# VHH binders against FYVE, RhoGEF and PH domain-containing protein tag-77 (tag-77): the designs that were tried, part 29

Target 1, 198 residues: FYVE, RhoGEF and PH domain-containing protein tag-77 (tag-77), of Caenorhabditis elegans (x5lx76r375to572)
Amino acid sequence: KLHYAAVEFLKVQNNYVQYLKEMAVLYPEYMERFGKRVGRDLLASHNGHENVVLQIKKIMVQILPIHEMLLKEIDKVCSNWDSRYPNMSKTIGTFADFLKCCQPFLDNKADFLNKLLQLRNEDKEFDEATYMFETEVFKRGKKGAVIQQLDQVHQNFMRYKLLMLRYSEYLIDDCDEKEKAQEAIQKLENVTQAVNQK
Key: E = the ipSAE of ESMFold2; O = the ipSAE of OpenDDE; V2 = 0.75 times the mean of E and O plus 0.25 times the DockQ between their complexes.

## First folded at step 25 (VHH; framework vhh_7zox_3)

Design aa2 (from z05 with S30R A33G R52H; at its last look DockQ between E and O 0.58; V2 from the best seeds 0.00; counts 0 for: pae E 5.7 > 2)
Fold by OpenDDE, look of step 25:
Structure aa2 (fold): chain B 198 residues (1-198), chain A 119 residues (1-119)
Amino acid sequence: as target 1 above (198 residues)
Amino acid sequence: DVQLVESGGGLVQPGGSLRLSCVASGFTFRDYGMGWVRQAPGKGLEWVSDIHYGGDTYYADSVEGRFAISRDNAKNTLYLQMNRLKPEDTAVYYCAIGWYPWEDTFDYAGQGTQVTVSS
């Protein structure tokens, strides 16, 4: 169970990093390619502001490397895993200090949501392109997935504490790692509360 | 420990209504997006609805316009109002923290509550 919990970190982080890549790189590129095919710049400024896709990209590009670094660290921990000496807590605890990188996105998430909704409603080609991206690249198979999944940043931001809680449950009482896990959980709680209260 | 306890399920006739509740504990409820998933007999988990951080709501196509998700943070409770129920809505309904489409899973879920729609 403990090993399973450790591996869950890896799986979760892999999937999340993939999402970030899709939003930071693949979605903008897809829109650019689609636009070229239809003879339009689908990433052009809209209503006097930078295209929301590019706004999202700018923030995601900053978030992605930090989470990729965590992925590498998690992978190292999992690859060298010894159930006699579990050691995930240090990695997660250290990473907690970098979660603030998500703040700019979280602060603007509602705005991004509204802008995407508006753009998809006002520009049929943009909507179509996004839908095709959702189905062909995102592989979510549902219209609106890009918009709906904007919340994945916040969900995953909060997810680390949940993962650590589960991880801690599988640790032996009074072991060093148990204490470290609790410290990491508290650290995550502090960070997440600070963000959510803002 | 994280706990989610569903209630409100039961037997109803087609066209009937039910309101599910989920009481959460062991975590800061208000800080998390919550959702409902269901599992029909012999089928896999199916996402039903989410209420995200900030209050945005989303629904599966199969329940859009019939179901309404809501939450009371003061009570640590998630709700699912189900109207115009159909036999195909028959399933065990689970309250869940998060739904991750690329994983087809959630972080935590309760034991579920049975909803049976039958004439």
Scores: ipSAE 0.617, ipTM 0.821, lowest interface PAE 0.9, mean pLDDT 93
Fold by ESMFold2, look of step 25:
Structure aa2 (fold): chain B 198 residues (1-198), chain A 119 residues (1-119)
Amino acid sequence: as target 1 above (198 residues)
Amino acid sequence: DVQLVESGGGLVQPGGSLRLSCVASGFTFRDYGMGWVRQAPGKGLEWVSDIHYGGDTYYADSVEGRFAISRDNAKNTLYLQMNRLKPEDTAVYYCAIGWYPWEDTFDYAGQGTQVTVSS
């Protein structure tokens, strides 16, 4: 159903905004609290450089406002939804170019991954704190879930293409909204190609 | 049309092995993370394994060391090699585009393939 496909945008974006807050706020705060319990600064500089958790935080804080604006726009579309006049495509198309704001994270993802793995291997208390965070937030009880979630920035970017494809499948052919959906899909594809050229 | 078609399930004795396959179409397979979820009789969905678009793999604790997820981007196919199967592995196995730990659902799933482990 077209309405359910549109509502999926809201669900996905709301969860993604929460993920950005978790990485920008919740994870650093958890590491700080755990560190106080064990008498360590788990966010201290590592190998002469700012701790990787804080480096990730700084980038996530830049990404978050763009996605909060998109969430508000998606929410407005869903709150005023009328299946006779579907209108999600313009919102997604308008924000497609701004979704490039994740590029600084994607450019540094491999480096963040290596630094995070190195820190977990070298600092048992950092590793234990991260594992406990993974258990409490991700419910997988598995070392490495935070590392897997570094992909969520890229994966969320790819999800908009899938969401638009699904949404477009429910639109009638030869209508204005279907044309706008195709345009939004093309914009997302162009941005995806630029991101994947790495 | 986005489609996922699972196959390879069946009846197997404890300790046995099965290889599940999932053929994908209607999207650019190599760009997406893929995964397997399962549903035992009368139970909710349980995450089993993910494979990242770049090839990294992740497993639930209950299957780690016994199951191996892989993908062939040239064939648009996702695989799950299941070894040392236990009765607790009995479930319908679904192939999915993106299962995200912080969400209760997945983007797309196939019809599933039944795996039954019994003597």
Scores: ipSAE 0.125, ipTM 0.537, lowest interface PAE 5.7, mean pLDDT 81
ESMFold2 (binder alone), look of step 25: mean pLDDT 82; pTM 0.842

Design aa3 (from z05 with G98A; at its last look DockQ between E and O 0.56; V2 from the best seeds 0.00; counts 0 for: pae E 4.8 > 2, grease 24.9 > 24.2)
Fold by ESMFold2, look of step 25:
Structure aa3 (fold): chain B 198 residues (1-198), chain A 119 residues (1-119)
Amino acid sequence: as target 1 above (198 residues)
Amino acid sequence: DVQLVESGGGLVQPGGSLRLSCVASGFTFSDYAMGWVRQAPGKGLEWVSDIRYGGDTYYADSVEGRFAISRDNAKNTLYLQMNRLKPEDTAVYYCAIAWYPWEDTFDYAGQGTQVTVSS
């Protein structure tokens, strides 16, 4: 039902915020600690460029606060939920344009993927440290998770739109909330089109 | 609304092959990562494979090397070629929109398609 659909936003956003923290904080910290134990700087510049893990970190720390704010607003909506006066649509619609903060990551995602694959292939200690991070630290991850998760930023946009479509389907026809849901879906569509053009 | 219609299941002997299809409607198929999940009798849901937005493919360890996922965006169709089938592959296979390969949940529609590997 409608309340279950609204709560799904909370589950999805909480998981996404955790992903951003994993990539922005936990992965670089793990690589630093592992590197100290094996006597190597695993985050040193590679092929004359800043290490890709640090490049990803810099972008993720810019994205994270916006999504933490969205999580808090979604939590408020769910905590104060009354199915007679559903109100998720405004929160999602308000944040839709701010979600373009991900654009620098998406513009560089293919490059980040290639650089990570190259580094894992060329540096055995980096590869082993990443494997250990994936198997011991990612709460939802397994072997290959760091690389697979690079498109989570893009996938998360697609997920918001589908969640709004499902939420809208459970709304009664001819109500203000259904109109606002359609407006939010359109804003998400516009943002995903802009994001997909890259 | 979102509709996924799976087909191609059946009874097959160990070592055999099947090709599953999933026809999608109600959403822009090419914008989404798509995947397969399965549920063996009396067991929970198990992620099998997905094909990402950019075309990259990923597989569960239990099927890697034996299964091949593909998509035809012009036909709104997802495929799973299953080779060297084993009795432990017996399950109902669901087509899904793939958010995370290791998520506890997945999106699916319809009844799925039964794959039975026996005899």
Scores: ipSAE 0.190, ipTM 0.561, lowest interface PAE 4.8, mean pLDDT 82
Fold by OpenDDE, look of step 25:
Structure aa3 (fold): chain B 198 residues (1-198), chain A 119 residues (1-119)
Amino acid sequence: as target 1 above (198 residues)
Amino acid sequence: DVQLVESGGGLVQPGGSLRLSCVASGFTFSDYAMGWVRQAPGKGLEWVSDIRYGGDTYYADSVEGRFAISRDNAKNTLYLQMNRLKPEDTAVYYCAIAWYPWEDTFDYAGQGTQVTVSS
């Protein structure tokens, strides 16, 4: 069970990193290619502002490398796993200090959602391109997936504490790792409280 | 420890109503998106509804317009008002922390409460 919990971190982080790549790289590039085919720049400024896809890209590009680093660390922990000496807590606890990198996205998530909805409503070629991306490229291939998945950053942001809570439940009482897990959980709680108070 | 305890299930006739409740403990309830999933006999888990950050609510197409999700953070309680119930709504209903549509999973769920819609 403990090993399973550790592997769960890896699975979750892999999926999350993939999402970040999709929004940071795949979606913008798809829109560029689609635009070239139809002879239009679908990522052009809209209503005097930078295109929302590019706004999202800029933030995701900042978030992605930090989470890729965490993925590498989690992978190392899992690859060298010894159930007699579980050691995930230090990695997650350290990472908690970097979660603030998600704040700019979280602060603007609602705005991004509204802008995407508006752009899809006002620009039919943009809507079509996005729809094709959703159905042909995106992991969750259904209409509206891009908009719906904007919540992934916030949900995964909060998810680390839940993963640690589960991990901690499988640890033996009074072991060093249990204490470290509690510390990591507290750090995550502090970070999440700070974000959610806004 | 994280705990979710569902209640409010039962036997109702088609067209009837039920109100499910879920009491949460062991985590900061107000910080998390909460939702309901159900499992009908012989079927897999189906997402029903969730209430996410900012109070936004989402529903499966099958329950849209009939079900209403809400929460009381002061009571650490999640609710699901189910109206105009149909036989196909028969399932075990689970309260879940943070449904992940991209993974079709959740991190925690309760023991579930049985809802049976039958004439």
Scores: ipSAE 0.680, ipTM 0.858, lowest interface PAE 0.9, mean pLDDT 92
ESMFold2 (binder alone), look of step 25: mean pLDDT 82; pTM 0.834

Design aa4 (from z05 with D50E E64K; at its last look DockQ between E and O 0.73; V2 from the best seeds 0.00; counts 0 for: pae E 3.7 > 2, grease 25 > 24.2)
Fold by OpenDDE, look of step 25:
Structure aa4 (fold): chain B 198 residues (1-198), chain A 119 residues (1-119)
Amino acid sequence: as target 1 above (198 residues)
Amino acid sequence: DVQLVESGGGLVQPGGSLRLSCVASGFTFSDYAMGWVRQAPGKGLEWVSEIRYGGDTYYADSVKGRFAISRDNAKNTLYLQMNRLKPEDTAVYYCAIGWYPWEDTFDYAGQGTQVTVSS
C-alpha cells in the first residue's frame, strides 16, 4: 500500500505535466495550424488584448519546467524505492516551496475562463478549432472541455496535500518518515491557505 | 483522516426526486473541488457533477438540467439535488474529492449511497 501510494505521486505528476504540455504547447500549435488551414490567425489579438490562449501559454510555460523537475525527482524516489526506508516526504516538502509558481495562473484563471468563453462565443472558427482540439487531443470527452479543465492547475495545486495525507496513512507511526510527512503536509497546508485566501 | 459520508439515497419512482448529502471531515473542505460519481451495476465509475473552488459547477450530459450540485462550506457538506430521476440513474453514488479525467479517478470517496429508480 505504501509503495502504491508512492507510485501514485508519479502517476499524478506525469499526467499533470502532460496536461501542462497540452495547454502550453499543443493547444496553441493546434490553433495555429487550424488557422492556417482556414486562412486566419486564430491567435490574433482580441479586443485590443493578447489572445487568451497565448496568455495562458505564457504562464504555463513558466509552470511546466518546475513541475517537470518534480516529476524527475518523484521518479527517482520511486525508482529507488525501499519500503523499509520510505522517502517521498522530503521531495514533496521541498517542492512545496516552489508551488508559488502557480500563483500567476491562479490569480488569473477566472479571467482566462471568461476570456476564453467570450472568444469562443464571438469567433466561430476559434470555437470550432477549440472543439476539434478537444475531440482530437483531449480524446473526445475523456479530458473534457478546455474551459472546464482550466481548473486543473488549481486542483493539482491542492492535490499534493491529499496525496501526502494518503501516503502518511500507510506509514508506521513511529518512523522518521511519518514525521517528515506531517511536516510536508503542514507546509502544503500553509501554502494552499495562502493561495486560497487571495 | 479524510472522511466522506454520503446519505440521502433510497428507492424512488421514475420522475421522482432525491437529495443526496455528503459530510466531509479531515481536510479543509472549502479549498477543494468536490463532486459526485456513480457506479451502476456492472458498469464502471461515471462522473456526475463537480463543484469547484469558487462555486463553478459542471455536469455530465446525462444529468445536465436534472441534477444540481451545491455545497455549504460552513457545514462541510456537499449536496446533489436529483430531479426527474430515471431508471438509468440507478447506481451507488459517491461523494468525491476532485475528479481527474486523465486518470478517470478521484482522490477520496465515501462508502456511497444507493439510489434506485424503479417503478
Scores: ipSAE 0.649, ipTM 0.837, lowest interface PAE 0.9, mean pLDDT 93
Fold by ESMFold2, look of step 25:
Structure aa4 (fold): chain B 198 residues (1-198), chain A 119 residues (1-119)
Amino acid sequence: as target 1 above (198 residues)
Amino acid sequence: DVQLVESGGGLVQPGGSLRLSCVASGFTFSDYAMGWVRQAPGKGLEWVSEIRYGGDTYYADSVKGRFAISRDNAKNTLYLQMNRLKPEDTAVYYCAIGWYPWEDTFDYAGQGTQVTVSS
């Protein structure tokens, strides 16, 4: 129903904020702790460049605050929810242009993947630590391997349009909220085209 | 409106092959990760395979090396090539938009197509 569709925004956004924290905070911290146990700095610069885990962290910490703010606003909408006066569309529409914050990560994703694969192949302790992180931290709820998780940024970005489409399906035709939903969907489509072009 | 229509199921003997198709409409197909899930008689949904925006493919352990997922963005169509079929592959196969392993869910699924593997 309409309330279920609105709550799906909260569930999806909670999960995505957690993912951003896992990549920005938990993964670097795990690598540091594992490194101390085995006497190696697993986050040291590699071939004269900053370690890829730290490069990912730098971008994720720029994305995270925007999504934490969106989570707070979605939570407010759901906490005060009244199906007679649905009001999710304004929140999503307001944040649509800010969702372009994913662009720096997407521009670098192929490079991050290649650097992660190379470092795992060349550094046995880095590889073991990443494997253990995947099994001890990411396995909560079947989250999968770190390399597969790099796709979450683009997949989550595309998901807001699907959530809005489903939410709009439950709205009564010719109501104000339906019109606002269509406007939000159009904003999301425009941002998607900008991001997917290059 | 988002629609997914599966086809290509049928009865096949063990060791045989089938190719499933899923025609999509109501969304920009090429932008989304697509996948297959299945439901065996009397069981819950089981994730089978996924193809992501960039073309990367993933498979459940039970089907790795036997199944191949692909897509034709020009035709808005998702495919599942199923080879060396086993009786345990018997299920209704559903086409889905996305599969989010961190949530064990998808956003949309079709009506499904029946695959029966029996001698």
Scores: ipSAE 0.333, ipTM 0.694, lowest interface PAE 3.7, mean pLDDT 86
ESMFold2 (binder alone), look of step 25: mean pLDDT 82; pTM 0.837

Design aa5 (from z05 with I97L; at its last read DockQ between E and O 0.58; V2 from the best seeds 0.00; counts 0 for: grease 24.5 > 24.2)
Fold by OpenDDE, last read:
Structure aa5 (fold): chain B 198 residues (1-198), chain A 119 residues (1-119)
Amino acid sequence: as target 1 above (198 residues)
Amino acid sequence: DVQLVESGGGLVQPGGSLRLSCVASGFTFSDYAMGWVRQAPGKGLEWVSDIRYGGDTYYADSVEGRFAISRDNAKNTLYLQMNRLKPEDTAVYYCALGWYPWEDTFDYAGQGTQVTVSS
């Protein structure tokens, strides 16, 4: 069970990195290519502001490398796993100090959602392109999967604490790792509270 | 420790209604998306509904228009109003902490509450 919990971190982090890549790279590039095919810049400024897709891209590009680094660390921990000496807590605890990088995203998430909805409503070609991206690339969710992806990113930010809680449940009481796990959980809680209060 | 306690299940006739509740503890309830999943006899776990950030709600096609998910953050409680119940709605219903549509999974669930729709 403990090993399973450790591997779950790897699975979740791998998916998270993919979600971030989709928003940082795949979606913007798809829109750019689509625009070129139809002879229109779909990422042009809208209502006097930078296109929301590019705004999201900028934030995701900043977040992605940090999460990729975590993925590598989690992978190392899992690859060298010894249930007699569990050691995931240090990795997650250290990472918790970097989770603040997600604050700009969380602060602007609602705005991104609104802007995407508005743009899709006002620009039919943009909407069509986004829909095709959702159906051809995402291949998941209902209409608005791109918008839902923002919620997924948010959920994954919050999910670390839940994963650590589960991990901690499988640790022996009073062991060093359990203490470290509790510290990591507290750090995650502090970060999430700080971010959500804004 | 994370705890999810479902209630409100029971036996109802087709066309009847039930309201399920889930009381959560051990985490900051308002910080997470919540959902309902169900497992019918001999079948796998099925997603029913979830409520995400901003209050956005999503439903399986099989329950759309009949079920309504809601939450009261002050009470740490998740609800599922089930109307026009059908025999095929018979299942154990579980409250889920977190719902991840792309992964078709959740992090925690309760013990479940039995819903039986039968004439």
Scores: ipSAE 0.862, ipTM 0.933, lowest interface PAE 0.6, mean pLDDT 94
Fold by ESMFold2, last read:
Structure aa5 (fold): chain B 198 residues (1-198), chain A 119 residues (1-119)
Amino acid sequence: as target 1 above (198 residues)
Amino acid sequence: DVQLVESGGGLVQPGGSLRLSCVASGFTFSDYAMGWVRQAPGKGLEWVSDIRYGGDTYYADSVEGRFAISRDNAKNTLYLQMNRLKPEDTAVYYCALGWYPWEDTFDYAGQGTQVTVSS
């Protein structure tokens, strides 16, 4: 059903914005609080470089506001939804080029992974604090460690095309919305090709 | 249209092996994380394994060391090699596109292939 496909955009976007907040805000704050309890600065520089948690935060802070704006626009579409006049495609098409904001994270993901693994192996209190963050902040039903969740950025970036394909399947042929859906899908294909090139 | 077609299921004795295949079409196969989920009789869906965009693989505790996920991007095919099968592995196995373990969900799945492990 078309309405369920449209609402799926809202569910997905809300979950992703929550993930971005977890990594950009909650994780650094958790590490600060845990550190104060044990008398350690868990976010101190490591091997002469800024702590990886803060490096991740810097990039996520750039991504988060774009996705918060998209969430607000998707919420408007769903809040005013009428299946006789479907209108999700313009919102997705308008934001397609802005989704490239993930590129700096993707360029650094392997480095972030290595630095997180190294720091967790070398600093037992950092490791314990990260484990506690994973169990206390991630809700039941979420799976994977912080390190495994770094894949969310690329997987979410690719997801908008899948959501548009499903949404488009429920649209009536030869209508304006179907045509706009195909245009949005084409923009997403171009954007994903540009980002996935190495 | 996105299509996922599973095959390779069957009846096998405990300790046996099977290889499942999933042929994909309608999307750029190499760009997406893929997974296997299963549904035992009278149970809900259970995540089995996934393979990420960069090639990293992950497994449920119940199958770690016995199952191996792989993909052949040239053939648009996802595989699950299942070894040392147990009666508890009896289920319908589904190939999933867009597996998101942090949400315990996927965007597309096939119709599934039955695996039965029985003496």
Scores: ipSAE 0.605, ipTM 0.828, lowest interface PAE 1.8, mean pLDDT 89
ESMFold2, look of step 25: ipSAE 0.415; ipTM 0.720
ESMFold2 (binder alone), look of step 25: mean pLDDT 82; pTM 0.834
OpenDDE, look of step 25: ipSAE 0.643; ipTM 0.840
ESMFold2, fold request of step 26: ipSAE 0.583, 0.496, 0.557; ipTM 0.819, 0.758, 0.813
ESMFold2 (binder alone), fold request of step 26: mean pLDDT 82, 82, 82; pTM 0.837, 0.835, 0.837
OpenDDE, fold request of step 26: ipSAE 0.824, 0.859, 0.856; ipTM 0.921, 0.933, 0.932
ESMFold2, last read: ipSAE 0.578, 0.474; ipTM 0.818, 0.769
ESMFold2 (binder alone), last read: mean pLDDT 82, 82, 82; pTM 0.837, 0.835, 0.837
OpenDDE, last read: ipSAE 0.860, 0.859; ipTM 0.932, 0.932

Design aa6 (from z05 with Y58W; at its last look DockQ between E and O 0.76; V2 from the best seeds 0.00; counts 0 for: pae E 4.1 > 2)
Fold by OpenDDE, look of step 25:
Structure aa6 (fold): chain B 198 residues (1-198), chain A 119 residues (1-119)
Amino acid sequence: as target 1 above (198 residues)
Amino acid sequence: DVQLVESGGGLVQPGGSLRLSCVASGFTFSDYAMGWVRQAPGKGLEWVSDIRYGGDTWYADSVEGRFAISRDNAKNTLYLQMNRLKPEDTAVYYCAIGWYPWEDTFDYAGQGTQVTVSS
């Protein structure tokens, strides 16, 4: 069970990194290609502001490398796993210090959501392109998934604590790793509280 | 420990209504997006509804317009008002923290409450 919990970190992180790549790279590129086919720039400024897709891209590009780094570290831990000496806590605890990189996105998430909704309502070609992306590439829900799943940044931000709680449940009481896990959980709690209070 | 306890399920006729409740403990309830998932006999888990960060609510197409999700953070309680129930709504309903469509899973869920819609 403990090993399973450790592997869950890897699975979760892989999926999340993929999500970030989809939003940071694949979605913008898809829109660009689609626009070329229809003879329009779908990423052009809208209402005098930078296109929301590009705004999201700018932030996601900053978040992605940090989470890729964590993915590598989790992979190392899992690849060298010894149930006698579990050691996921240090990796997650250290990472907690970097979670603040998500703050700019979280602060603007509501605005991004509204802008995407508006753009899809006002520009039918943009809407169609996004829909095709959702069905052909993104595949993370129903129509509107790109907008709906903007919350995945916040959900995954909060998810690490839950993963650590479960991980901790499988650790032996009073072992060193249990203490480290508790420290990591507390660190994550502090970071998440700071974000949620805004 | 994280705990989610569902209640409010039962047997109802088609067109009837039920209100599900979920009491949460062991974590800061207000900090998390909460939702409902269900599992019908012989089927996999199906996402039903979420209340996300910022208060935004989302619904599966199959329940949109009939179901309403809400929460009371002071009571650590999640609700699901189900109106105009159909036989297809028959399932075990679970209160859940998080839903990840690409994984078809959640972080935590309760033991569930049975909802049966039948004539």
Scores: ipSAE 0.697, ipTM 0.852, lowest interface PAE 0.8, mean pLDDT 93
Fold by ESMFold2, look of step 25:
Structure aa6 (fold): chain B 198 residues (1-198), chain A 119 residues (1-119)
Amino acid sequence: as target 1 above (198 residues)
Amino acid sequence: DVQLVESGGGLVQPGGSLRLSCVASGFTFSDYAMGWVRQAPGKGLEWVSDIRYGGDTWYADSVEGRFAISRDNAKNTLYLQMNRLKPEDTAVYYCAIGWYPWEDTFDYAGQGTQVTVSS
């Protein structure tokens, strides 16, 4: 059960890093390639603003390296795992303050959602390109998956505290690792409060 | 400890209504997206609905227009209003923290409450 709880961090982080790559790299690149084939710049400004796909990309590019580093550290913990010497808490605690890097995306999520919905509704070729991305590259959910999964940034950010709570419950009481787990949980709570202040 | 306690299930005739409640504790309820999943006898888990950050609500096609999800953060309670119930809605309904469509899963679920729609 302790090892399963630790592996859950790896599964969750792996999926999240893949999502960040899809939104930061693969989606904009797909839209450029599709656009070249149809003679359109699908990432052109819309309503006097930078295209929402590029706005999302810029934020995801800031988030991605931090999460790739965390994934690498979680992978090391899981690869060297010995349930007699559990050691996930330090890794999560060390990265807790960096997780607020998602705040610019969270501040703008409603706006990104609205802009994506509008653009898909108003631009047939943008909508078709996004649908093709969803089915051929993104390979998630159903029609509209890009829009539905914008919540991943918010939900994944909140998720680390729940993962730590579950991990901590499988630890032997009154041990160093459980104390470090509680410290990591407190750091995550503080970061959650700081991110949600605005 | 994270706790989710569902209630409000029962036996109801086709076309009837039920309101499910889920009381949460052990975490900061207002920080999390919440959802409902169900499991019919002999079947896997099926996502029903969730209420996300910013108050957006999403529904499975099979229940859209009939079910309404809501939350009361002051009471740490999630609700599912279920109208025009059909025999196909018969299942154990679970309250869940989050629904992660990219993983088709969630972090925690409660013990569930039975809903039976039968004549």
Scores: ipSAE 0.288, ipTM 0.643, lowest interface PAE 4.1, mean pLDDT 84
ESMFold2 (binder alone), look of step 25: mean pLDDT 82; pTM 0.838

